# Ledger of designs, part 1: VH-VL binders against a0flq6r38to208

No score or structure here was measured in a lab: all are predicted.

Target 1, 171 residues: a0flq6r38to208
Amino acid sequence: EARQFEDQHLIFSAPTSAGKSIVAELLSWKVASTGRKVLFVLPYISVAREKLHQIQRCWRRDDISVCGFIGPQASNPNEWLGAVCTIEKAASLTNRALSEDWFEEIGMIVVDEMHMVFDSSRGAHIEHMLSKVLLWNQSALEKVRIIGMSATIPELYRIGKWLDGAKVFEA
Below, numbering starts at 1 at the first letter of every chain, in headers, positions and changes, except where a header shows other numbers; antibody chains aren't numbered by Kabat.
F, E and O stand for the ipSAE by ESMFold2-Fast, ESMFold2 and OpenDDE, each averaged over both directions (binder to target, target to binder). V2 = 0.75 x the mean of E and O + 0.25 x the DockQ between their complexes.
Where letters were taken out, [cut] stands.

## First folded at step 1 (VH-VL)

Design i01 (framework fv_imvotamab_arm2)
Fold by ESMFold2-Fast, scan of step 1:
Structure i01 (fold): chain C 171 residues (1-171), chain A 121 residues (1-121), chain B 112 residues (1-112)
Amino acid sequence: as target 1 above (171 residues)
Amino acid sequence: EVQLVQSGAEVKKPGESLKISCKGSGYSFTSYWIGWVRQMPGKGLEWMGIIYPGDSDTRYSPSFQGQVTISADKSITTAYLQWSSLKASDTAMYYCARGYEFLDSWYFDLWGQGTLVTVSS
Amino acid sequence: DIVMTQTPLSSPVTLGQPASISCRSSQSLVHSDGNTYLSWLQQRPGQPPRLLIYKISNRFSGVPDRFSGSGAGTDFTLKISRVEAEDVGVYYCMQATQFPLTFGGGTKVEIK
């Protein structure tokens, strides 16, 4: 039905991430506004910190709580709808969601630098995390939507096919 | 190097308009909030409102909504507080402050020197 | 609006002795993200306010370790372990958990 189209995974490919992140930001805001959790996955602490500030600023007007899972934390938040994470922290958080039975509350995972899935040192965390999402989606009534942002690489079509035929948008 | 510099003291009559300024330097002006605080003579601190210069998102404390206008000009890294018609009760020291909102932190760490506004006939 | 109430209004203290300031909020300051956005500021005579502590107990850069913050929910305390002459001034608690942001009424620390 029409709703299935909105659950489709998307990949945006461009030399720069700035212009392409707007669509992911709007889609993630829509998901959070319905009460479902959104995870933002970024490769570096500095980039994740800037993203956290940006999302907190934008979503504060709607009283939507956004927290960071970046390096050491001062406290564990009790409630949040947005989470900005480094790769390893996102993998840990999704594992915790499965073990504590709240994975169903996640509506969307936005992965920046998706092409890093081919990176041997950190790519395994992205691959394992997204494989768990894909496995969950096979039987879930409400699926977790994956949004990827990536550099333009020849192997991008393989990522799209792996993510259940995700739509690929190239600049 | 990182500082907020406010405009000089003002002496005005009731009914006059006034616009005071707060100039930021040494940091990314569009990445922080600017808040305005009133301190009446011998009294405590009161929040008036805050603005995010990057997109001009502005929020007023209820008691100041409609009484003042807060604005910012990011091309000259300056925030403003404006009255269309001053009252004697507006006599106070006015401070601007930089708001740091990042990760799990929300606080005001940098303060201007203050602008004394005196309204009398 | 969250009302912030400070006690005492004035705190005369002997140099080298401790001082304690209380701050109570009319509502819990726990944000929906689990954090408590309670700050303490110092205003020395004729000077602008200065941030001392944020998020209940975190000392801001350059603030001496004799200053400490504690508390939870609606009841917060600022302690100065050994008051020095430079600590004379008015101290304010401030909440940023809910808009509008609000200050306590202030506590004047004086040397007796």
Scores: ipSAE 0.005, ipTM 0.511, lowest interface PAE 13.9, mean pLDDT 85

Design i02 (framework fv_imvotamab_arm2; at its last look DockQ between E and O 0.78; V2 from the best seeds 0.00; counts 0 for: pae E 6.3 > 2)
Fold by ESMFold2, look of step 2:
Order: sequence, then structure tokens, then C-alpha cells
Structure i02 (fold): chain C 171 residues (1-171), chain A 120 residues (1-120), chain B 112 residues (1-112)
Amino acid sequence: as target 1 above (171 residues)
Amino acid sequence: EVQLVQSGAEVKKPGESLKISCKGSGYSFTSYWIGWVRQMPGKGLEWMGIIYPGDSDTRYSPSFQGQVTISADKSITTAYLQWSSLKASDTAMYYCARDSWLEYGLFDYWGQGTLVTVSS
Amino acid sequence: DIVMTQTPLSSPVTLGQPASISCRSSQSLVHSDGNTYLSWLQQRPGQPPRLLIYKISNRFSGVPDRFSGSGAGTDFTLKISRVEAEDVGVYYCMQATQFPYTFGGGTKVEIK
């Protein structure tokens, strides 16, 4: 029962000016420390670049390699445990993981600004990527955990329902 | 690939019961609403109702409330449409469709349809 | 219930020419969340319906760019810029702003 709670997907919400959740940062570090990959998904190159540098600084002490997928990029998956991606690159990277048979190495996907699923031009990439994770989790021994960070909006409980009963925390 | 596969055509008599099925595959069945749509011969489309298999939350069109039962069995990824007593006016093509949870009524994938014929 | 009225009932068109289909709702389709849940479906002869356009103007995956949607409030339009033979069928508008979801009566597009 306690193992199920640790596998539960989480959504943290805050007003747009409030900042990030320290709990999501600690959970992602814990996953990476076990040797499983963490993907950080952000909507814009500038925000993703800042996050990349932040995570690289934090994880350097544990010799955990973090790679950016925010522009023209190709890298071998055994070269990193952390990946900081734009929305489109994260979708491509998870497709790569499926086709190259390393999807099982992914332990967590952290989606920043998860309310972007409602964006008419880019939301489909997030939906399609996460629907593949949900399908994977139906039969996988090692499941992928989804952590979302979002602005406070009334539709968050619909996202929580979709993510297999994700727990929604409001700040 | 996302697929919705419906049970085969049915020929029934008035007063008989019937349960038709819609099996979903290629996606997380419990994460999407499944809707049922009727198309009477030569007519347009009518929304009958919708179910969320994850928690069995079920909503009916007022025109069909009490006339049919919508249900799902998530262990076999299957949604159902059921009549306890068919009428000749139930003769129609019945479609299931997956409704995007993100956007109300966005039926992105459709079953092939089940033709139900009710005749004396 | 929101009544959806489509015009024309039938739209015969010459190959390569544009087609335009109108849909009017009996009340505003603007949801309290600011979105307008108006979709367009295509039903080719003998086939199930297929999603073309959602939220007024967004093309669904795999839909050719000759299909476009526009409108606001209660008045919506589907355009086919250059009709091809495979575009023959019945087109429906649908609202999902409130229960029950309702469809327009359909517009048959056919080659003259």
C-alpha cells in the first residue's frame, strides 16, 4: 500500500508568480540517485536553459550527469541520467526511448507549467507523451512517475483524474 | 495505435435485451471518457451519454436517461451499452467514441459501429 | 438543450472549388472557462464519423490544411478551400460546451 503511494503521480499548483515546489526537486533527485532517468519538461528554451544549469549545479556533487535537449541535439542515453527538455524535444526523446528500448530506464517525468496541456498548438505534445507513459505503466515492473507543476486553474482535477488519480496539492 | 473495436451486428425482436460492447486498446483505458452516439437510418448523429471507466462516472443525455445503461469493465478495457427491452425504434447504428478528458466532447477516435436491427 | 442549425442542407460543388458550411447555435458556446467547444466532423459514405476541427479552428492530427474553421459565439463556419473527390460525405458541427452534447443536422457535400 505504501509502495503505491510513492508511485502516485503528483500535481503541485501555485499562482503564476509564486515559484517552484521544493518537494518536486527533492523527489527528482531521489529518483536520479537510484540510477534511473529523470526528464524535466519545460515550455520555453530560456526557462529550460535556466533549469538545466540549476539541475547541473545541484547534481554535480553526486556525479549525476544532466543533458539538455533544447536545440539541435543528439546524445547517447548512457551519457546522462537527467534530461532538461522543451515540450517538443521531450516528446521526441520519449519516442526515441521506446524505439531504442530504453524506456524502462526512465523513473520520472517532471512537467513544468502542466496547464500548458490546454494550449491549442502545443498541448497535444504533452498529452501524447504522457498517454504513452500511462500505457507503459499498465504492464511495466518499473513504473514511470509523473510530477506536474502548474498554475492554479479549475481544470487541475481533470488532469489529476486523467493521470490515474494523481494527488493534487494546492499552495 | 488507439483502437475502439465494437461487437458485431445484432438482429433482435422487440422486448428482448441486448448488451453491445466497445473494446479500447492502445491507450490507458481508465484515463479517457467513452461516449455512445446513435445514428438512425438516414438520420444524423445523437449523443446518448458518456462514461469515465476510471471511476464509473456516467452521464446521460435526457433523451436516453432510463432507456439505456452505459457501463464499463476496466479489467478487460471494455465499455458497454445495454437495453433491458428493445423497441423497433431502437433500430440504428451505434458508435462508441473516445472523448478527450482535456477538452469536452473532443471525440478523437471512433469505433466501427454496431448495427442493431429490431424487427418483429 | 443547445440547438445546432447547419446550412446548407446540401452543398453540390465542382472539383477544385471551395465549399463553405455554416453552423449556428441557439445560445453562446463560450464556456465559463473562456473556451468554445465547437467541433466539426466528417462522415464519408459507409464510414464512422471523423474529427476534423476542434475548438473552432484547430485541425486534428492528419487533417489536410484545405480544411479550416472559424467563428465565434453562436456563428461558425467550416471551409474546404479546394474540394477533392474524397471530401464527399456529410459534415456535422457539434457543441460540447454543456450537456447534453448536441450535433447539427448535417451538410451533404457532393460533386456536381
Scores: ipSAE 0.118, ipTM 0.693, lowest interface PAE 6.3, mean pLDDT 86
Fold by OpenDDE, look of step 2:
Structure i02 (fold): chain C 171 residues (1-171), chain A 120 residues (1-120), chain B 112 residues (1-112)
Amino acid sequence: as target 1 above (171 residues)
Amino acid sequence: EVQLVQSGAEVKKPGESLKISCKGSGYSFTSYWIGWVRQMPGKGLEWMGIIYPGDSDTRYSPSFQGQVTISADKSITTAYLQWSSLKASDTAMYYCARDSWLEYGLFDYWGQGTLVTVSS
Amino acid sequence: DIVMTQTPLSSPVTLGQPASISCRSSQSLVHSDGNTYLSWLQQRPGQPPRLLIYKISNRFSGVPDRFSGSGAGTDFTLKISRVEAEDVGVYYCMQATQFPYTFGGGTKVEIK
């Protein structure tokens, strides 16, 4: 049961982003510390850049390499454990991981503004990307854990159900 | 590629039992709903019910409640529609379709349909 | 149950001309989450239904831009700007705002 909880997808919902972001970052750091890759998915370039610098600062002392995929960029998958991406770049990166057979190296995907799945074209992209992750997880020995950060919205449980019964935390 | 493949055509007599299937592939089967739709010959579409294979949450149309049973086996990514006792009026094409928690009524992918003929 | 009423029952159209189908619901289709779960489906002869439009006006992947959906509340419209031969079939509206989902009666689009 404990292990199931550790592998369970999570959704954090709060009016303010400070608390949920800290929890997501701590969980991500733990995953990265084991040598598995973590993807941070942000909806906007400006937010992605800020997150990149923040994660780089936090993980630098542990010698964990963090790269940004916020524009046209090719990367060697062996050069980083943390990736901060826009939605579009995250989609491209996950596609590469599948085609280049290193998807199993991904341990966690953190998606900010998860509530956008309901209202925008960006949400559609997120859904498409994460759907591939869910499919992957069905046959994977080590699953990719999804962490969603969301604003407080009605029926947040719907996202939880979609994400294989993710645990929803509402503040 | 997302696909729903249904079982073959059925020819039955009144009173017989029947279970038809819909196999999903190319997506996380437990993360999406599977709905069943009836179309009688030359008629429109009728929503019968829907199941979420992830937790077996099942919803029926009042018109079909107690008349059919919807189930799923997630281990083989297959949904089922079954009758305990067929009637001639059950003669129809039956479709399965995928739905979502995120987009209700999406029904973005459909099976090819299963023709059920019930006659004496 | 929400009753969906489509008009017309049949729509004979000349190739290249526009077509319009109406769908009216017996009550508002606005969900508590703020969305309106109204979809349009196309069923060509001998084929299963195909999703065209979801949430009133969003075209599904692969759907030509000659198809458009509009409306609000209880009144919805599907338009085909220029009907092509492949557009022949029956079109259905469907509400998924509440259980049970319900379909319109269908509109048959055919070429004159």
Scores: ipSAE 0.715, ipTM 0.895, lowest interface PAE 0.7, mean pLDDT 93
Fold by ESMFold2-Fast, scan of step 1:
Structure i02 (fold): chain C 171 residues (1-171), chain A 120 residues (1-120), chain B 112 residues (1-112)
Amino acid sequence: as target 1 above (171 residues)
Amino acid sequence: EVQLVQSGAEVKKPGESLKISCKGSGYSFTSYWIGWVRQMPGKGLEWMGIIYPGDSDTRYSPSFQGQVTISADKSITTAYLQWSSLKASDTAMYYCARDSWLEYGLFDYWGQGTLVTVSS
Amino acid sequence: DIVMTQTPLSSPVTLGQPASISCRSSQSLVHSDGNTYLSWLQQRPGQPPRLLIYKISNRFSGVPDRFSGSGAGTDFTLKISRVEAEDVGVYYCMQATQFPYTFGGGTKVEIK
């Protein structure tokens, strides 16, 4: 069979988020179109709501269901391939996927503002969630790909190293 | 759940070589640093060095540089501490500990320790 | 190397009374990222060390609230509000702001 060599985690870093988010959106659409789940993780409710609306619009033509896990009143439909989450909700959803035996259905997790891992209160949720993904990938036949979008910071190399030597694209 | 299990006690003579191990389980081994700490009988803790198994990046304390070798085998999730020629002054308890890449010095899990006794 | 000086060497305390341990660094422990990587470890007799506090004042999971850390720059303090029998042991401060990491000399807490 053909060898797959594009299974590496990616980090995009640029002065503005517009350019880097387009690549992540295209890659995530390709994953969802194959029937695997994609999680979008964002730091704030307002940004997550905007992203939810954007992705729902973009994926509508392909009849790909996208739901939000943004607050206590987050929609919980029976079926989805795209999930737009705040940090804490993404961590909770990932834990639920492990306990309910559907973690294998996840193909990609897109983390916006990846540098938030350095936030003392909220960073722990990102770290714990992604650590579980990295542990899962060690024995999984179908790996979960991590795509990070980050501000350009001196400590970016730490994140790349942590994510199994992720490819880092800097502006 | 997360565990670091070290090899058993060693009794050696001066001049002999030794390699002790620290096996990690329950976490992504390549995503955390493994540090080594020495504690001589009745004395305090001394930091020897640290390794990141994912790329073998290794840092030593100046007092241990050239005295020991730290390595790791990610295929069996095991870190090592090695001496080419032991001295009586190497008699000590040796601990391995997991350190976060995110927050430096967050030694959250420790091995049970390996007692190394070097005597003639 | 950053030198960590810990006082007192020994702290005999009456059960239920408070204990306080001081740690002083030879230079500022503020990292270039703005964080201060000062930790406190507990070692009970015959046991490996255990993380109590990290980044000056953050309690590690499972650590009782009677333990608290404070300080800034070069001066740091670990306080035990009400010493219990299980708190007997040696306490160490550690800096991880730069390599090599360095430990304080330790403070033995014992019941008098």
Scores: ipSAE 0.136, ipTM 0.711, lowest interface PAE 6.0, mean pLDDT 87
ESMFold2 (binder alone), look of step 2: mean pLDDT 92; pTM 0.938

Design i06 (framework fv_imvotamab_arm2; at its last look DockQ between E and O 0.10; V2 from the best seeds 0.00; counts 0 for: pae E 9.5 > 2, placed apart)
Fold by ESMFold2-Fast, scan of step 1:
Structure i06 (fold): chain C 171 residues (1-171), chain A 123 residues (1-123), chain B 112 residues (1-112)
Amino acid sequence: as target 1 above (171 residues)
Amino acid sequence: EVQLVQSGAEVKKPGESLKISCKGSGYSFTDYWIGWVRQMPGKGLEWMGIIYPGDSDTRYSPSFQGQVTISADKSITTAYLQWSSLKASDTAMYYCARDTYWSGELFSYMDVWGQGTLVTVSS
Amino acid sequence: DIVMTQTPLSSPVTLGQPASISCRSSQSLVHSDGNTYLSWLQQRPGQPPRLLIYKISNRFSGVPDRFSGSGAGTDFTLKISRVEAEDVGVYYCMQATQFPYTFGGGTKVEIK
């Protein structure tokens, strides 16, 4: 029964952020621990920096490298398994993964505020990024798993259907 | 082919404003950073700053902070370098360059350079 | 800021002979990821800079094999095994390990 979720994209929705991010973090740690890359996509620099420090602290014991694609800095680690990104930088990073032939190394993309896909200014970046993941998954031997965290909105199940019948959890 | 094309030479007087451009083509403009480099006549290269066009995230060299403004317009794949009030000491060749920062095989180098924009400031 | 020092300031060489340029950084260029972000650029008279070498020793696409880079930590060398007439120009080392990026003062390669 547990296996019913192993190949599916997931969407978590709750009135507050308490609890929904914990499940995504545990699933992402499992992916990173097997040597595959995990991207965390967040809408604001301040929230992304907080998430970066949180994930770095949690994954330190396993010596898993986590870097930020949030603000300007000279360089990030060349060998990383976790990346915490703002929306536009995440889209750019996934495009680079395709052009530089390392997209197969990505095991999971965690998108916070998934409902922002309907925002006209920033939503296009999320939509295009995830569409590339879905296209990649059609022929990939090892798929990229999408985990969404969202506010409770009427369109939530429509997003789930777009993401190959993703499981939707509401709390 | 991947190319950066810069605007033409400028001749200005001290106190005038100026905005020069760097247009990218042959690649996805928002997948790379754009850096600016100054070369004074007969002198070496000086790194001025860098911008990510996707969200206009910008970092300046301390020597150029407050002296210039770097910006970009991703809708026309163009980066800009701007002065509010030019000085004679701004006379130089200005280069833009594509930066490979952020790749999964991150090397952090400038791989493609513009042809340069000569700026002459004299009275 | 990391200070980059190049020697010599000028290098007159005979065609077909080797040339060697040294670059020294004020602090280690080794990033926490284990890589060293040291590049070499060539600027021919009247031309924009051109990338020759990145990450100490990797030749950029289209760069002739007579160019090679070596070094570690704070001391780096660019070598041209057989100088050709087209190699006349100024050569710069650059570090991208930390912001701000910084350049060496340049070494002018001339035919004698």
Scores: ipSAE 0.006, ipTM 0.651, lowest interface PAE 9.2, mean pLDDT 86
Fold by OpenDDE, look of step 2:
Structure i06 (fold): chain C 171 residues (1-171), chain A 123 residues (1-123), chain B 112 residues (1-112)
Amino acid sequence: as target 1 above (171 residues)
Amino acid sequence: EVQLVQSGAEVKKPGESLKISCKGSGYSFTDYWIGWVRQMPGKGLEWMGIIYPGDSDTRYSPSFQGQVTISADKSITTAYLQWSSLKASDTAMYYCARDTYWSGELFSYMDVWGQGTLVTVSS
Amino acid sequence: DIVMTQTPLSSPVTLGQPASISCRSSQSLVHSDGNTYLSWLQQRPGQPPRLLIYKISNRFSGVPDRFSGSGAGTDFTLKISRVEAEDVGVYYCMQATQFPYTFGGGTKVEIK
């Protein structure tokens, strides 16, 4: 039961981005510390770059490798524990993980501005990617935990239901 | 062009202080570590320590901990190695090198090296 | 600290002949991320070190294909298929799997 709780998907919504980001980063750090991969999914290149540097600064002290998939890259999927990705790159990585049979190495996917799932073509990528995660989780021994960070929107709980009953934290 | 340029040769006496420099150019200085390596005359390479100029995170070899100070000034893209009190045994060539460790790359190595700074300490 | 042991200390080689350098680590160089951060460096006389190989077997930019690296865990090898005059110098292995980084003692390659 405790394990199940730890594997529960989470959605954070708060007016200030700093608070929910810190929580997500701490949870991610814990996962990475166990040797499982963490994907940070960011909507914009500029934000992704900043997040990359931030996570690198924090995690390098614990010798946790963090890389960026922001733009053209063809990196070895086994060379990192933390990956900061744009939406498109995250989708690509998850597809590779499935095709190359290393999806079980992924412990967590953190999606920033998850509310975009409703309003953009890029949101469709998020939806497709996370749907694959949910499907994979149905038969997986080690599940991928999803953390969504979102603006306060009426559809938050709808997202929660979609994500297999994710716990929604609304500040 | 990515390069590291080190300060000129130094001739000092025991007990004197010294600060040598390594200036990076042609790349984002704050995104890569800078390592220092000692090479005593006719001897091999010795890793001294490394610094991340972005936040001055510094790691020392135990052999050099407390013996030297590694620092950086990112505003002028320069890393430093300094002694408070030189010894004759500090006579060596000192190299700085760019290190990709946790710099956003998926690999770690020292890919760019300075030309070296010769430090001679004699009475 | 991880101790890196190189053999031989000196490798006299005839031009055009192969050379082989061994590097052994006191513990596994496999990092938790799955990579092995073993590098080979070349230092020509009067010059700073130059990166040749990273992560066991990857040639750095501009490095001739006559240089190759291999190995796993604790045992690594640098090979020069056909030694040229410009290959004279001291070669070092280096581990960057954990702090502190450590170098091998070096192997001097010279022409007979």
Scores: ipSAE 0.015, ipTM 0.625, lowest interface PAE 6.7, mean pLDDT 90
Fold by ESMFold2, look of step 2:
Structure i06 (fold): chain C 171 residues (1-171), chain A 123 residues (1-123), chain B 112 residues (1-112)
Amino acid sequence: as target 1 above (171 residues)
Amino acid sequence: EVQLVQSGAEVKKPGESLKISCKGSGYSFTDYWIGWVRQMPGKGLEWMGIIYPGDSDTRYSPSFQGQVTISADKSITTAYLQWSSLKASDTAMYYCARDTYWSGELFSYMDVWGQGTLVTVSS
Amino acid sequence: DIVMTQTPLSSPVTLGQPASISCRSSQSLVHSDGNTYLSWLQQRPGQPPRLLIYKISNRFSGVPDRFSGSGAGTDFTLKISRVEAEDVGVYYCMQATQFPYTFGGGTKVEIK
């Protein structure tokens, strides 16, 4: 339960914990309900596609539009509040948000498999994207919250410090 | 080394079935799309369709929808292009290619190509 | 479908001279993620196509620096600064911004 940590970044770590995904989903739904965008970042198309369908199904009851930035996509609408992205697509989308001056519409970025920030080939995309969020938050009126879901690894404490002292929950 | 190795040339008669293969090696087969491209004799390139072997999501060009079947067997890292009933107009060179579109800025378009499979359909 | 139109159809060129190939799309190739998935392929005689340039201007690994790409939106150009004998072949532009992926009609580069 993380309802009292409104602006604090969070990292949830546990092997296959049932609570890990549910809490992130509730926090992200709350942000989307205020009309701000939520990005879900996942490392693989197959996992991202499953997540896309899951979130679309859950959020349709509240008329919250969710689209995918995963693999070949025909005509994504510009009117969405939830986006499920692969790592590289999320990096591109956040760059677009800065370039087109809508970064302030982003309320939350949820990173699955956050330990992949240490991956030698793909980790830089996560690091660069989150660094831009941290820089944005230094002066922004409305900040972007980072939620991480990670395998249990020794480096989680270091990630937490890097994310402005994010709270690490281990199950 | 990332490779796509296609099955050998085929000579067939109209009405016969055919399944040609494209075997990927040197990379994580289920993480990339595999596309098929036709080149008729003396003509340009035509995109036929694409498959994501990780979940078998398959997309066809409208010109080829219903004309061929694209499939993959991830256990042997192989993609397939199939005809249930060949026509003389199917005579062409067929290429498979790995597509990096899903990965965005880290990968390029159709970056690794197979050597091609010549299919000849005539009496 | 996005139509890709290449000009010229044939480009005879003297060795060591530049060549320029134009590609125009029927609609913007800017993907909803902000990238433009326009690539250039080379097909040498008797060989499969090979990737030269991706995302307008990025040279693929192993491609000589005499190849360069430029453009934006709907208008794109491939340039060969000094044509070599091994550059003979057919060049295709290709969009992968949306399905179905489509190719230009090809430009044949030949030595005069």
Scores: ipSAE 0.006, ipTM 0.617, lowest interface PAE 9.5, mean pLDDT 84
ESMFold2 (binder alone), look of step 2: mean pLDDT 91; pTM 0.935

Design i09 (framework fv_imvotamab_arm2)
Fold by ESMFold2-Fast, scan of step 1:
Structure i09 (fold): chain C 171 residues (1-171), chain A 121 residues (1-121), chain B 112 residues (1-112)
Amino acid sequence: as target 1 above (171 residues)
Amino acid sequence: EVQLVQSGAEVKKPGESLKISCKGSGYSFTNYWIGWVRQMPGKGLEWMGIIYPGDSDTRYSPSFQGQVTISADKSITTAYLQWSSLKASDTAMYYCARDYYSSGEWYFDLWGQGTLVTVSS
Amino acid sequence: DIVMTQTPLSSPVTLGQPASISCRSSQSLVHSDGNTYLSWLQQRPGQPPRLLIYKISNRFSGVPDRFSGSGAGTDFTLKISRVEAEDVGVYYCMQATQFPLTFGGGTKVEIK
């Protein structure tokens, strides 16, 4: 019965990200190991660079390719299974996936600091990106799973409801 | 002053419709869920359901599903409890209460004064 | 539904003496997230309920230190270390671990 909810979106909330990141990392590794793409979305370049390095170290044992979409890039290979992105770059990459017809290859999107969806300057990019995922999932045979990591805030349940009834875990 | 103010006592006959209110003031209404609790004369407390005023997301106790309607109008910071057809067994004190946030915590930190509903023929 | 049983039904107490109320659930109140969603409410005569304690032992803002909660699993206790005249009323435990939310039958605290 747990397997019945493998496609269900999840939100993890805790005062710190230490505990909640472990579950997201395990689930994302499982998706990548099946040959589907995983996007990690983070708010700041420094945080994204650290996450890129961490994921590359962890997934290198399994020869899983992980690329960064953090700043200007001279090359943008499409033969990756993990992508660590800043918010704006993730939105751009998701749009590119739709226009270049490889959105179906995406199995999971992990959004750190998901409460930033309420930030008007950057929240629109998160909202637009996730809205496209939800629209895609309405008719897709294999769904894109959304995993959010968020601060403990009063509006957390609104995000969960918006994400098609995502299951919320609070520490 | 942070408070929930409920509408006045009602005396009704079986079969009549009724809508009672719970008005929030002194706080951000859309940051809290509003729950409804029934207390029959000489009996304990029964949870009826809860609503989020920001988008009208409503959840009912199974025993009250289909028997009452919970609604809210955030523009006037008011939640409602409604019956289409009252029964004598609906005679009770009805309380509204706010929940700090999310169904994950589910404790009521502020309560209305109560609305006494009497249904008799 | 989880059944909540309170004892005693009535607790006559002398002013200044301690009072203890027990609450037992028909099944464990430990949620799958590891938290125990057990609260205590006070209802003074003619007044609405008032939150005293949430998640077993956390005292709500403005609640006097003489109130304390304890327990685990299925057995919970509310203690009033030194009963004051204003403590007269009915006390309820409430569980929010499993839908629907359910309340204990209440314990009436009254002065001898």
Scores: ipSAE 0.000, ipTM 0.462, lowest interface PAE 18.7, mean pLDDT 83

